# VHH binders against o26223, part 145

Target 1, 191 residues: o26223
Amino acid sequence: MKLLWTSQHIKVTVHIDGKVSKMDVLEAIKTRRSIRKYQDREVPEELIDKILDAAMCGPSAVDERPWHFIVVRNREMLEKIPEVHPYGAMVKDAPVAIIVCCDSSLEKIPGFWVQDCSIASQNILLAAHSLGLGAVWTGVYPLEDRVEGIRRLFSIPEHVIPFSVIPLGYPAENPGTRDLFDPDRIHLEKW
Short names: E, the ipSAE of ESMFold2; O, the ipSAE of OpenDDE; V2, 0.75 times the mean of E and O plus 0.25 times the DockQ between their complexes.

## First folded at step 9 (VHH)

Design x100 (framework vhh_lunsekimig_d3)
Fold by ESMFold2-Fast, scan of step 9:
Structure x100 (fold): chain B 191 residues (1-191), chain A 123 residues (1-123)
Amino acid sequence: as target 1 above (191 residues)
Amino acid sequence: EVQLVESGGGVVQPGGSLRLSCAASGFTFSDYELYWYRQAAGIERELIASITSGDSTYYVDSVKGRFTISRDNSENTMYLQMNSLRAEDTGLYYCAAEYSESFYGSEPGFDYWGQGTLVTVSS
């Protein structure tokens, strides 16, 4: 399947079937939910490429862009993730997972890589949602045991820090709606 | 106070049934992933069943077809209906909850655990 990206609202054009899918940016943000149950369907490589393209378009402190990504489709490797990330059991049932990493050799400003990798992780979740996929962010950094476990499992060098593991696939669940707006957290002019 | 409270455990004969309940106080279930864990003597605590905020369910193979997990958000309670009980089902049963948008971990992520309820399957 060939997809064309068009930018009005969030708009995805599906070339092969001539279909145009449109999702408002605010609606995308408000309806994205963490998805932990996936259909037994492969995710096309082209959709992964689109997700990673979007991930790399986030803001970055002094444009250091320290992120690297590992795409994991190998079933044996996916099944080993819960052994080093005990609360990542759903990863074994996902068709693919993305590991977001920081290459510390690319840092220009110390400490901002956490924000850079958080932005990349959230963009993966939003891009996946916009493409009809579901995903969930499972935390790795700053938990030392998880960092070292993931590093060892995927042969990640010591100067690279695994930040998050994001399984994704076509959703097999539909979480309900949320009402999170709290005007008491908004201060006018001063605290 | 903020806690999960399990109830419904007890002694039952093989082939019998029990329904466990997990009630939340101090928070609501609506946006939580909910879990039942079991710890048998000499065995690590293991995930037995889960139900997502979207009502998708998971069961470990040993309980499929015998146990049913359900949730009632209006009563702030989760249930585990246990049928055709076997001696191997004996253990402490814990409920747990993880906020569905937590990125700390995945099923489950340390948000809340109960104290456990004992299920004994014997004569």
Scores: ipSAE 0.480, ipTM 0.710, lowest interface PAE 1.8, mean pLDDT 84

Design x11 (framework vhh_lunsekimig_d3)
Fold by ESMFold2-Fast, scan of step 9:
Structure x11 (fold): chain B 191 residues (1-191), chain A 123 residues (1-123)
Amino acid sequence: as target 1 above (191 residues)
Amino acid sequence: EVQLVESGGGVVQPGGSLRLSCAASGFTFSSYELYWYRQAAGIERELIASINSGDSTWYVDSVKGRFTISRDNSENTMYLQMNSLRAEDTGLYYCAAEYSETFYGSEPLFDYWGQGTLVTVSS
C-alpha cells in the first residue's frame, strides 16, 4: 500500500484512549487482551501503517518473509466474513480488518510459513494494543473451509494461503486481568 | 475435565421469575467470556446474553430489561436472572464458555451442547 510510504514512527510514546502514555514491552505483552467490541470510530491510516510495519519486523525462517496483508475497510466486505468464518461474527462490527496471508512462492523452508505468519499476527495484536487499539486473531489456517471461504471472498490466488483475520478498532470493552504464570511448566536443567 | 452444569429451570406462570445457574469446573473461569443460549421448539438456537471477563454485558433485544446476566469468579458460577417471563421464553437454556484469548474462533471453544436446563412458562 502506498500509505506505507507516509508512515511515521513514534519511538517513545503511545496513544491510549486519547491520552499519551509510555508502555514498555513487558507491560504491553502482559496487558494485551483480545478485543471483540469496537467503538464506531475510524482508525487512521497512519496507525494501520505502523501496525503493518511492526507485523513485518518479526523473525522469519531463513528470512523468507512470506507475508502479504489485505486491509479491509469496506463495510460490505466485512459483513460477508461471518458467512465464511463461523466464529468471525464480530468482524462485521469492526472499522477495519487485516487478513494475514502467506505467498507460498516465497517459502524457502517447508512448513515454517505458519510460524512466520503467527509471529506477524501476534505483532499486529501487540502493535495495535501499544497504539491504544484493540484487536483479536480469528484463525483461518489450517481449517480448509475457512481458508477457501476467505480465498473466494477476497479473490486470493491459489498459491496464497489466508492465515488469519484480525479485526481491530478502538476498544468498547475492557477485559479483566489474567494471572497466567504457572511455575509447574518450568523445568530446571532437565525435563 | 471441563464441565458446565446448568440448573435452576422449572415451570413458572407468565410474569414470574427464575434464576438460572451455570457451574463451571476444569478451566480458569475468570479468563473466559460466558454465554447463555436458548433453544426453543422449531426455532434455531440463539444467543440470549453474554458477560465478558471484565463484566461487560450484552443482551438480545427480546430479553433486554427483563434478564440480567452476572458472574461470580470466586464460585466459578454464572447466573441468569429472568424476570417478567413470557410464554416465548420457554426453551432449553445452555451455558457456554469461550477462551477469551482463543484464535480458533470468537464463539464457544467447547463443543458441548448438552441437556441444558428447561424453562417452561405456561398456565
Scores: ipSAE 0.359, ipTM 0.705, lowest interface PAE 1.6, mean pLDDT 83

Design x12 (framework vhh_lunsekimig_d3)
Fold by ESMFold2-Fast, scan of step 9:
Structure x12 (fold): chain B 191 residues (1-191), chain A 123 residues (1-123)
Amino acid sequence: as target 1 above (191 residues)
Amino acid sequence: EVQLVESGGGVVQPGGSLRLSCAASGFTFSSYELYWYRQAAGIERELIASITEGDSTWYVDSVKGRFTISRDNSENTMYLQMNSLRAEDTGLYYCAAEYSETFYGSEPLFDYWGQGTLVTVSS
């Protein structure tokens, strides 16, 4: 099956490594890739602020918006993350990482905070990509050892749950784009 | 069927070299992160080297400068070139593959594992 879509006049224009690029929303979604290798180059605070602004714009169950974010730039702290998250080894080489957390005291409906924090995490990945950065979501919750390790490392209170660790930087790799459309997963009117 | 097959192990003297191969079949190799793990007797399996879909590499500190990981997507094969081998490099070497867009990075949930190839460094 082939679906044809007409483009809207919605365009996002960004400055990427000194170049102006136009990336519409569908292009951003389809071309975003997980990036695990970063240039030895500082990410400006202004870009992190834009990413976090976008992260907080996601839908939230009963507007509970339980997300809190820790921005980590300290090299010593980044180097300790692999000790509590063994598959986050790339984090130590990133110039910055964002830890997405849930403040459980803000939860209004039990269990939906996982969806809220997932939405925030994906928005971070998309916003980073739109700004010419690369990022990867490394899972923390629901792995108890990782949750407690990250909590202890970053002095996170017991009522706050670390959800994901997202290293970010200017990409030092360029994986290709994917074609994942599977029409067999689309059911019309009923299963 | 889906499988990873390691080869290239053997007995070598300290200071020697070996090249390990990991041949993949039954999945889209080019879309996967690839890993070499080492299992020594009585010790938990440890990550030695990795290569991403974008060809970025990582090495555990003990093998940096001695081991080189590479991949050939046209042949569905990953390699580990091991130089200046030491007695502590002795072990069963496993390859593993994990989908590049996973947000779950955990050994028990890697998509595919091989059977391993034995490397013995002895005088």
Scores: ipSAE 0.410, ipTM 0.694, lowest interface PAE 1.6, mean pLDDT 85

Design x13 (framework vhh_lunsekimig_d3)
Fold by ESMFold2-Fast, scan of step 9:
Structure x13 (fold): chain B 191 residues (1-191), chain A 123 residues (1-123)
Amino acid sequence: as target 1 above (191 residues)
Amino acid sequence: EVQLVESGGGVVQPGGSLRLSCAASGFTFSSYELYWYRQAAGIERELIASITTGDSTWYVDSVKGRFTISRDNSENTMYLQMNSLRAEDTGLYYCAAEYSETFYGSEPLFDYWGQGTLVTVSS
């Protein structure tokens, strides 16, 4: 059958010809908000591919790039997430979720995979925002019950660690912009 | 000092109504997700309703159509309007708040909780 290999060819990059997103980087960082309410509307696969491309472009300790991603669209599976993630009922109505995982077999320097996967998670949130989508990072690691629950629910191998669950969709809420700049947290030359 | 103070509880007959208030102080209220939890005797504490910073609401199935959650950021107060009350609605009602940009998940375990207000539905 030819259908299995065709899905592997849906790959897109953001900067093929040097073109940038409608929102500049500083604006995206400052206006991104966690979104927990989504429209009953499908997210195109092409947008997910763009988000995952951006996720893999972050810095990585010793270039270990230990991240793997599970894309969940199955409604039955999405509805089971709250059973293993407390309070996850608030986000189960998302049309799609991305599970960020660490493949520990790719780890080159102990412990830095947490930073690698944090960077990938934030890039997913920023990329989604830049494409007109909303998303929220729901923590999995280092909470053992959540790690094991997500592992079992999605048949994740023992050497792979689920790090975060990120539901996303077209936003059905519009929280305002924040003013968080605090000059008292900036020290010149010394503490 | 950070505080969440619930009020509006009391004794009411089945089919009656009550309006609970949760008054907040000591933090930037408009930046927090807000929750109403209920704890009945012998039953684990459960999430009843929530309201996001973007004014999106969620309700547990048992209270949909009967309860309405709202927030007033200018008064730093959250409300729960409870209509068509049933005996099973009896319990301590707690408000809780969690920072909207937390990546811990939507769990108000480490931010702010109130002391609770008692609702008794009895004939």
Scores: ipSAE 0.487, ipTM 0.719, lowest interface PAE 1.6, mean pLDDT 85

Design x14 (framework vhh_lunsekimig_d3)
Fold by ESMFold2-Fast, scan of step 9:
Structure x14 (fold): chain B 191 residues (1-191), chain A 123 residues (1-123)
Amino acid sequence: as target 1 above (191 residues)
Amino acid sequence: EVQLVESGGGVVQPGGSLRLSCAASGFTFSSYELYWYRQAAGIERELIASITHGDSTWYVDSVKGRFTISRDNSENTMYLQMNSLRAEDTGLYYCAAEYSETFYGSEPLFDYWGQGTLVTVSS
């Protein structure tokens, strides 16, 4: 039992990490890129805790918050992910991955868990970027072979659905920034 | 303007080797995930090998240890080195590219496909 401890407990080891990136929300959204090449450097537990706290803060349909997370640091397990997820080759080269899951027993409104888990996945990407890390969302659901492959690898029970696999680490690439604003996709008052 | 052009296919005896090339033009090659697919007569097109923007590689079990995928971003070219070829490797080999801001990574939604190069292993 920890006196005064909350989910917002700030660990004082941030300075030992060397450098933590700080940016405003709009900048984080606009400059986040998918990162598939990582430094051979461990990600501190404190940063993973912050990322998962952010993941759980998204809006959720009827506040069902059906998400569960598996944190994978074991190299042998990371190396097995590409065997069941052909487009997740980079996962074996990452120091850590987060698997976003839906516990269907927590679902209150059929089908909205997909949106809930998408929000959690994007929050992981944004939080990682804001902390100086790079990450990429590799899709699992709704591809049945990937869903069942990941389920078997991580002993995920039948009522839980793996949604995404997100490897992350300190980035070893810099893809730059995208310019995506398209005013033709904005309609005023009506279509 | 945007093109993927495969080359290097041909007729080869079982146990032989071939190197396929996929030359890209009209887009920022280094920002794309790259794939080799194989289409054999009477079966669905299948993913054989992939190489990510970050140079991580994947292979289907049937070619693992025999095929090697690589990319050269300075030449805008992807390669597939095929060794110890078998009759089952016969087919049209296609390269495909998908922008790196994807989380899907599936054949029907790829941004660019090549025209294919034919590999025939004796029978």
Scores: ipSAE 0.392, ipTM 0.714, lowest interface PAE 2.4, mean pLDDT 86

Design x15 (framework vhh_lunsekimig_d3)
Fold by ESMFold2-Fast, scan of step 9:
Structure x15 (fold): chain B 191 residues (1-191), chain A 123 residues (1-123)
Amino acid sequence: as target 1 above (191 residues)
Amino acid sequence: EVQLVESGGGVVQPGGSLRLSCAASGFTFSSYELYWYRQAAGIERELIASITAGDSTWYVDSVKGRFTISRDNSENTMYLQMNSLRAEDTGLYYCAAEYSETFYGSEPLFDYWGQGTLVTVSS
């Protein structure tokens, strides 16, 4: 039997073997990989809700939290994304994609919305990974043609800026882990 | 200094075998998707085989069942085992690497290319 508890939008599950079905945060960060191949299997709405909750929990400049999200499940719309994003071919094969947007009317300090939306995008990738899903960040901003293409395709208003398109699903590939620690990039006390 | 160095090319008879190697240095090899391309005289460069960081493989139809791509992350080397070679397999074989964790493109852009190794299938 699976037992569920909720706290601040977080559900903790215990499998019958007595183990919690979640990754340690350091493990999630170090083992997350971009996933571009997905199983033909739908992602439950509850998992998307958990991912978006995590996306909105990142730090934000002056707490402006300018992010808005479009959840795309419609196959015809997913198939049109590669027409306006030349390197978004994998999106058409994903069961769902999240478009991270900035509502510029919510911006309180100029320019920091890029960092806010970057944080939200990375949190989507980490949350998806922690839930057994795979995802990839496909960049939209600051490439003008991609921004305008995505805006037109999804009827995004002029005061809203599409930042990233993140397809996700159950992974159909398993890239290995990486060893990226480089002590030459760490400077003690001074450059 | 980033380098991709192909080796293992040579002259072989039809039906013969060769194993190509692509040795990498100067980057984190295990993070990259890796590709073998072939350039024949008068023909544009074509993708022959690919291998992801997670060891998923793809082959163009003309070599499927005859060629096997593999990688050894401990040796920073990618291989292409070529069996049942045909005259049309003659060409310069290039390896290429793309960083799989790019968000600039959803498909990685080529970061690095080697100089090529010549394979000649003799008559």
Scores: ipSAE 0.306, ipTM 0.680, lowest interface PAE 1.6, mean pLDDT 83

Design x16 (framework vhh_lunsekimig_d3)
Fold by ESMFold2-Fast, scan of step 9:
Structure x16 (fold): chain B 191 residues (1-191), chain A 123 residues (1-123)
Amino acid sequence: as target 1 above (191 residues)
Amino acid sequence: EVQLVESGGGVVQPGGSLRLSCAASGFTFSSYELYWYRQAAGIERELIASITQGDSTWYVDSVKGRFTISRDNSENTMYLQMNSLRAEDTGLYYCAAEYSETFYGSEPLFDYWGQGTLVTVSS
C-alpha cells in the first residue's frame, strides 16, 4: 500500500480547513536529537533557505547580527572537513553542511558574538528538526587549530571567525527522547 | 538521574580474563559512541577502546587482539572483555559516552563518565 507520509518525510497534518499543522516549539525542543547518520538523499535548497532564515531570527547583542553562513554541498570539500575537525567524520556522509561564521567587522560589543552564533547554531538545529531533517552541531570556536583549519579550507578572511560546522540531512537513525528535567537545579527567589 | 556505572573489576593473575560492564541509566545508549578509558598510576588517562553507533570498533595497540568491546543497546550496557591480561593492564577503567548533544571540537567532551572500576593484574 502507498503511504502519503512516512517517518522519512516531513510530518505534516492537514486539518479540516486544509491548514498544515507542524510540531509546536516545546515539542521541537524536547524531541530534537543530534543526528549523525544520514540517508543518501539531497536536501532541497528551499529547506536550506528556511533553515537559514530561522538562524537569522535569533536575538543578538545590541542587534549586531554578526553571523554569516557558508553552505557546503560539494562532496570533495565535505570529505576534507575531518582533516581539520577530528570529530567531523560524519560530515563526509552528510549531503550538506552549514558553517556558521562571525564577521568581526559587524561586532559592536566584544565577545557577545559567541552567544549570537550559538543562538544561530541552535536555531539551525531546531529548524532542521521541525522540517523533518536531522543535524548535529560540531564545535569549531574556541579551538584555534580548528578555527584556522576551517578558515584555510573555505578561504575565509582573517576578520571572519568560523564558529560551528553543522552537517544535516534526512535522518538514518532515530534516537529516543531525553528526560533531563532536574528540579534540584531550580532555585526559587534565592540560591 | 543520569549515570554510568562500571562493574566487573577485580584482582586477576597474569594471563587471566575479566569482563567489565558499563550500565547506563536515565538515557538511551543507541545514539552514543561509547568509550573505555584506563587510568594507571603516574600515567595520564588513556583511551583503550571505542565503539560507534554502527558497532565499528577501535583499540589502542597495546590491547589489540586481547580486548573486545561490545554494546547491547536493548540493555543500555557496554562491555569490555579482557583476555590474556598483563601487569601493564592494571588500572582504573572508566566508561564514557560521547553524548549525542555534545558540540565539542577537536577532543571529545564526555557528558557522562563512570566512577571507575579497579583492575589489578598481579601474580
Scores: ipSAE 0.264, ipTM 0.653, lowest interface PAE 1.8, mean pLDDT 82

Design x17 (framework vhh_lunsekimig_d3; at its last look DockQ between E and O 0.72; V2 from the best seeds 0.00; counts 0 for: pae E 5.5 > 2, unsure alone 64.3 < 65)
Fold by ESMFold2-Fast, scan of step 9:
Structure x17 (fold): chain B 191 residues (1-191), chain A 123 residues (1-123)
Amino acid sequence: as target 1 above (191 residues)
Amino acid sequence: EVQLVESGGGVVQPGGSLRLSCAASGFTFSSYELYWYRQAAGIERELIASITSGESTWYVDSVKGRFTISRDNSENTMYLQMNSLRAEDTGLYYCAAEYSETFYGSEPLFDYWGQGTLVTVSS
């Protein structure tokens, strides 16, 4: 029996100009795209708070939740990020960026902080999309030059590891949705 | 049939100018991050300039103010305008493209590379 989508599966998102639309979880996952072009418009602090709340709701290894976040709105600081992250050129054009960090002092199981911070990063992307914003994950860890560059730029302590830089804003581009389902990657019972 | 074809290289005197082109086919050009890399003999390949799908640009310090990267999505072509050329700019110039759903961004693990075009700056 096939399930039909009903209103109980629809989540409200904030669109451009604060208008609301509806998007369920599967729609959000399937339609999220990396956005690197932003409107010249500030993102309200309320939306950043909602995104960070969602980021902290992911599973984490032994519930260690090692994530810390730096919210960067200062234009001068955003413009300096591409100097230490060559593949983050779009950050200087974003109204805000979130730096996802791991506090290694909170780590209970060695190495699983990478999965924890990946989950937090993806939740930021999905939450932003659900709220009518666009975002992109620019990789920092495990690239040592980027890790140390971001650390120095934002005065991050040695026991804290910058993991990703995620610029976000109201999107000024609209890439199409992809259909990536590949049944050949699904194995029943055995490899 | 994915292709990146570079052109515009050549021999030029110090202080001269060249414009490189990278013509793309076989993929949705507007959905790709685009890069110019330079490979000199005995030197590791380096990123010199990039342009995002959103048209944000980046330049390595040695070419800032001298080189300008641009893209024309209607023509599926990326350009590198090179001014005030120096002997150190001599090398093979490669274009590369990386699909927008990447968080890595790094040589040489890009989706598509060109064959390279030679730029020689000599007296």
Scores: ipSAE 0.566, ipTM 0.810, lowest interface PAE 1.8, mean pLDDT 88
Fold by OpenDDE, look of step 10:
Structure x17 (fold): chain B 191 residues (1-191), chain A 123 residues (1-123)
Amino acid sequence: as target 1 above (191 residues)
Amino acid sequence: EVQLVESGGGVVQPGGSLRLSCAASGFTFSSYELYWYRQAAGIERELIASITSGESTWYVDSVKGRFTISRDNSENTMYLQMNSLRAEDTGLYYCAAEYSETFYGSEPLFDYWGQGTLVTVSS
């Protein structure tokens, strides 16, 4: 294994074959942070495929799997996203973004698609992190202005609901780790 | 104690310049997304500029090319350089902060707000 250091002192472990070492699931969960600064470096298609594979592996209500994904690499489109999503400023600086959507025609029971798409979105974040990428969840649903903005921008049909925009890239920041364990939130047998 | 304190407001003539500051204390400044809002009399508060923890910037169209948002994490301070000021820029300017692991990003859901600083552009 070869250890690489970025100018931001981000430690990345790389295998001899040049692939980023994967981390175990607990490590990925515990060390994941929202990343909003990216290197001027393209993300290989292979990594995006792995991330999308992970996104589709989560559970869904009654296995409805209502999710769709728009992969955005076009520079012009990335730069337009902040115009309709003001809180997604970092998207214009990312080499790629994934838009998670729900196809309502695939929904089997009402309302659970939010959970389904949340699981898919979180899996994208964890997979990205495990592959040495940085990502951030920018909320779209349920804010109507953002939903409609993204819909128009990407010509998304009415029965499909944009849920989140997730920019990804090689990280150019290191926000550090955090410990959020709170035993006061754990109740045994009863409240 | 958490605090956001705006300063730098005042009265200026059209075409003039002001530099606003938002001094933060009591929280990890570098881990927050930062925002400038303004509110004119009788109008709803509007987002005018933002800067992420990664220093990506956003501007509302009406201030593009005239205003510049920046941050200094070492000083726990956010700035808004306002050039070519117009009468319509008159209002109370607020800074706000949102924790970086929050993904919702909407009023009034920000973690912290300042009390505002008044900017008056008049001839």
Scores: ipSAE 0.836, ipTM 0.922, lowest interface PAE 0.6, mean pLDDT 92
Fold by ESMFold2, look of step 10:
Structure x17 (fold): chain B 191 residues (1-191), chain A 123 residues (1-123)
Amino acid sequence: as target 1 above (191 residues)
Amino acid sequence: EVQLVESGGGVVQPGGSLRLSCAASGFTFSSYELYWYRQAAGIERELIASITSGESTWYVDSVKGRFTISRDNSENTMYLQMNSLRAEDTGLYYCAAEYSETFYGSEPLFDYWGQGTLVTVSS
């Protein structure tokens, strides 16, 4: 049986026969949560490809597109990440992780690569969520020890800066939805 | 009011054991990443152990195999079992909590800290 889910005049179709459901973009933004517990289930390469395609759709400063991505599935490598990233314990329990990097040779405007890679990282989180996966952004840059540790582990060249490590998998937890809207953060015309 | 209260510190001889507790109130305990930090006199706090909301654990190398972190979400309490204590384990032990949606786990980004419990390992 096929189930049709509706929210705020937007329809979300969930197909029981294993097909990936479509999710409205505002729903994805509002319902995405950091997920740190994953099922023992592989993530198909096709889904990773879709996520990386989405990551590269973000705007960048002067269209510099400085991002590169390392897809990590090897258990030994995933288990080593917490050795240099003390807040990345869940990475060892994920079926796959994506490392978002900046190639500094592609930078056209100094210092905007951080915004560029942040946009790509958030798109990964949203795309993963829309495909029924859970993910969390674990910070690497600007923490020097984490940057060098990840660079060493993955043989990343000196001109390439690891920015974030994003473990992902089918979620084994459901933290629920939050209401974070704060009208006091909105200023009309001036501060 | 949000509170984290450490207890279980004391004076112990080398090779001994202590069990620290961190009792939490005023927030949804199960939605938080939990941490133990250690601070010796005159130096910065060091992260020594963590446990995620999904119960994944991490330990700094100097305590691996000797310390065990755990959480009991039904009692809103985190524990640190410290075995085979050494003189260098002497210090003030803090618990800390950070909401699981946060992607940073460094000290400046923690939502809540305890006031600390003193552990003294002496001959």
Scores: ipSAE 0.107, ipTM 0.576, lowest interface PAE 5.5, mean pLDDT 86
ESMFold2 (binder alone), look of step 10: mean pLDDT 77; pTM 0.761

Design x18 (framework vhh_lunsekimig_d3)
Fold by ESMFold2-Fast, scan of step 9:
Structure x18 (fold): chain B 191 residues (1-191), chain A 123 residues (1-123)
Amino acid sequence: as target 1 above (191 residues)
Amino acid sequence: EVQLVESGGGVVQPGGSLRLSCAASGFTFSSYELYWYRQAAGIERELIASITSGDTTWYVDSVKGRFTISRDNSENTMYLQMNSLRAEDTGLYYCAAEYSETFYGSEPLFDYWGQGTLVTVSS
């Protein structure tokens, strides 16, 4: 997929159901849905690289950029994730998963790594959607059993914290559109 | 007020049919995964059927081919059509809803649970 630049906004070109579509940033944000059913199709390495490039482009507290990513394509390893994470049935069916991790040795400001990794996780979801893929964020941190289970399964060092597991693939479901705008949550000038 | 209200339970003979309804109000129904659970005497509450916001369905083996789950987003209602009912289908049937965009749940932390509707298959 190719990014197109204009003076007003970025347009992303995606292939959806064999058709080329162009999605602007607001459309991508508003139409992205969690996808838990995937086609039995390989996701090209080039698309994973584009997604991870987007993940690393988010804002980071004091530019600490503590994220590391594990790309899991091995079927045997994907099938073991349910033993330590209950959304495992869905992960087993995914062609690939990305594990977002925090290297705590890179932390410059206490606690902001959670926001850094949250931003990276959301960028993965948005980038996947813009490229015609579906993904879902399955939470790991701060649930200690999940953190330690994922750490053991993927040989993650003690100073590195697994934050989220994001299976992704070509979508095999279509949840449709949401309308969530609530003006009662907007306060002008003060509470 | 957020509500899930089950209805359609009753007493039926073996081999009979019932259609359960779960009427939702107070939230954006189309954004939720929907579930039917059954609680029978002496056993833990079990998941019977589910339907995603994208209409993907799942059934526990004991009801597959006999039960059909469906949803009507325009009416904010989920259904469970139960055919060829057996004595072991007796129980309280609960509907539950979980936000499709959740990133939490290792256990089903349902946002909403109904009160249940009783199904009795008398033999």
Scores: ipSAE 0.360, ipTM 0.692, lowest interface PAE 1.7, mean pLDDT 85

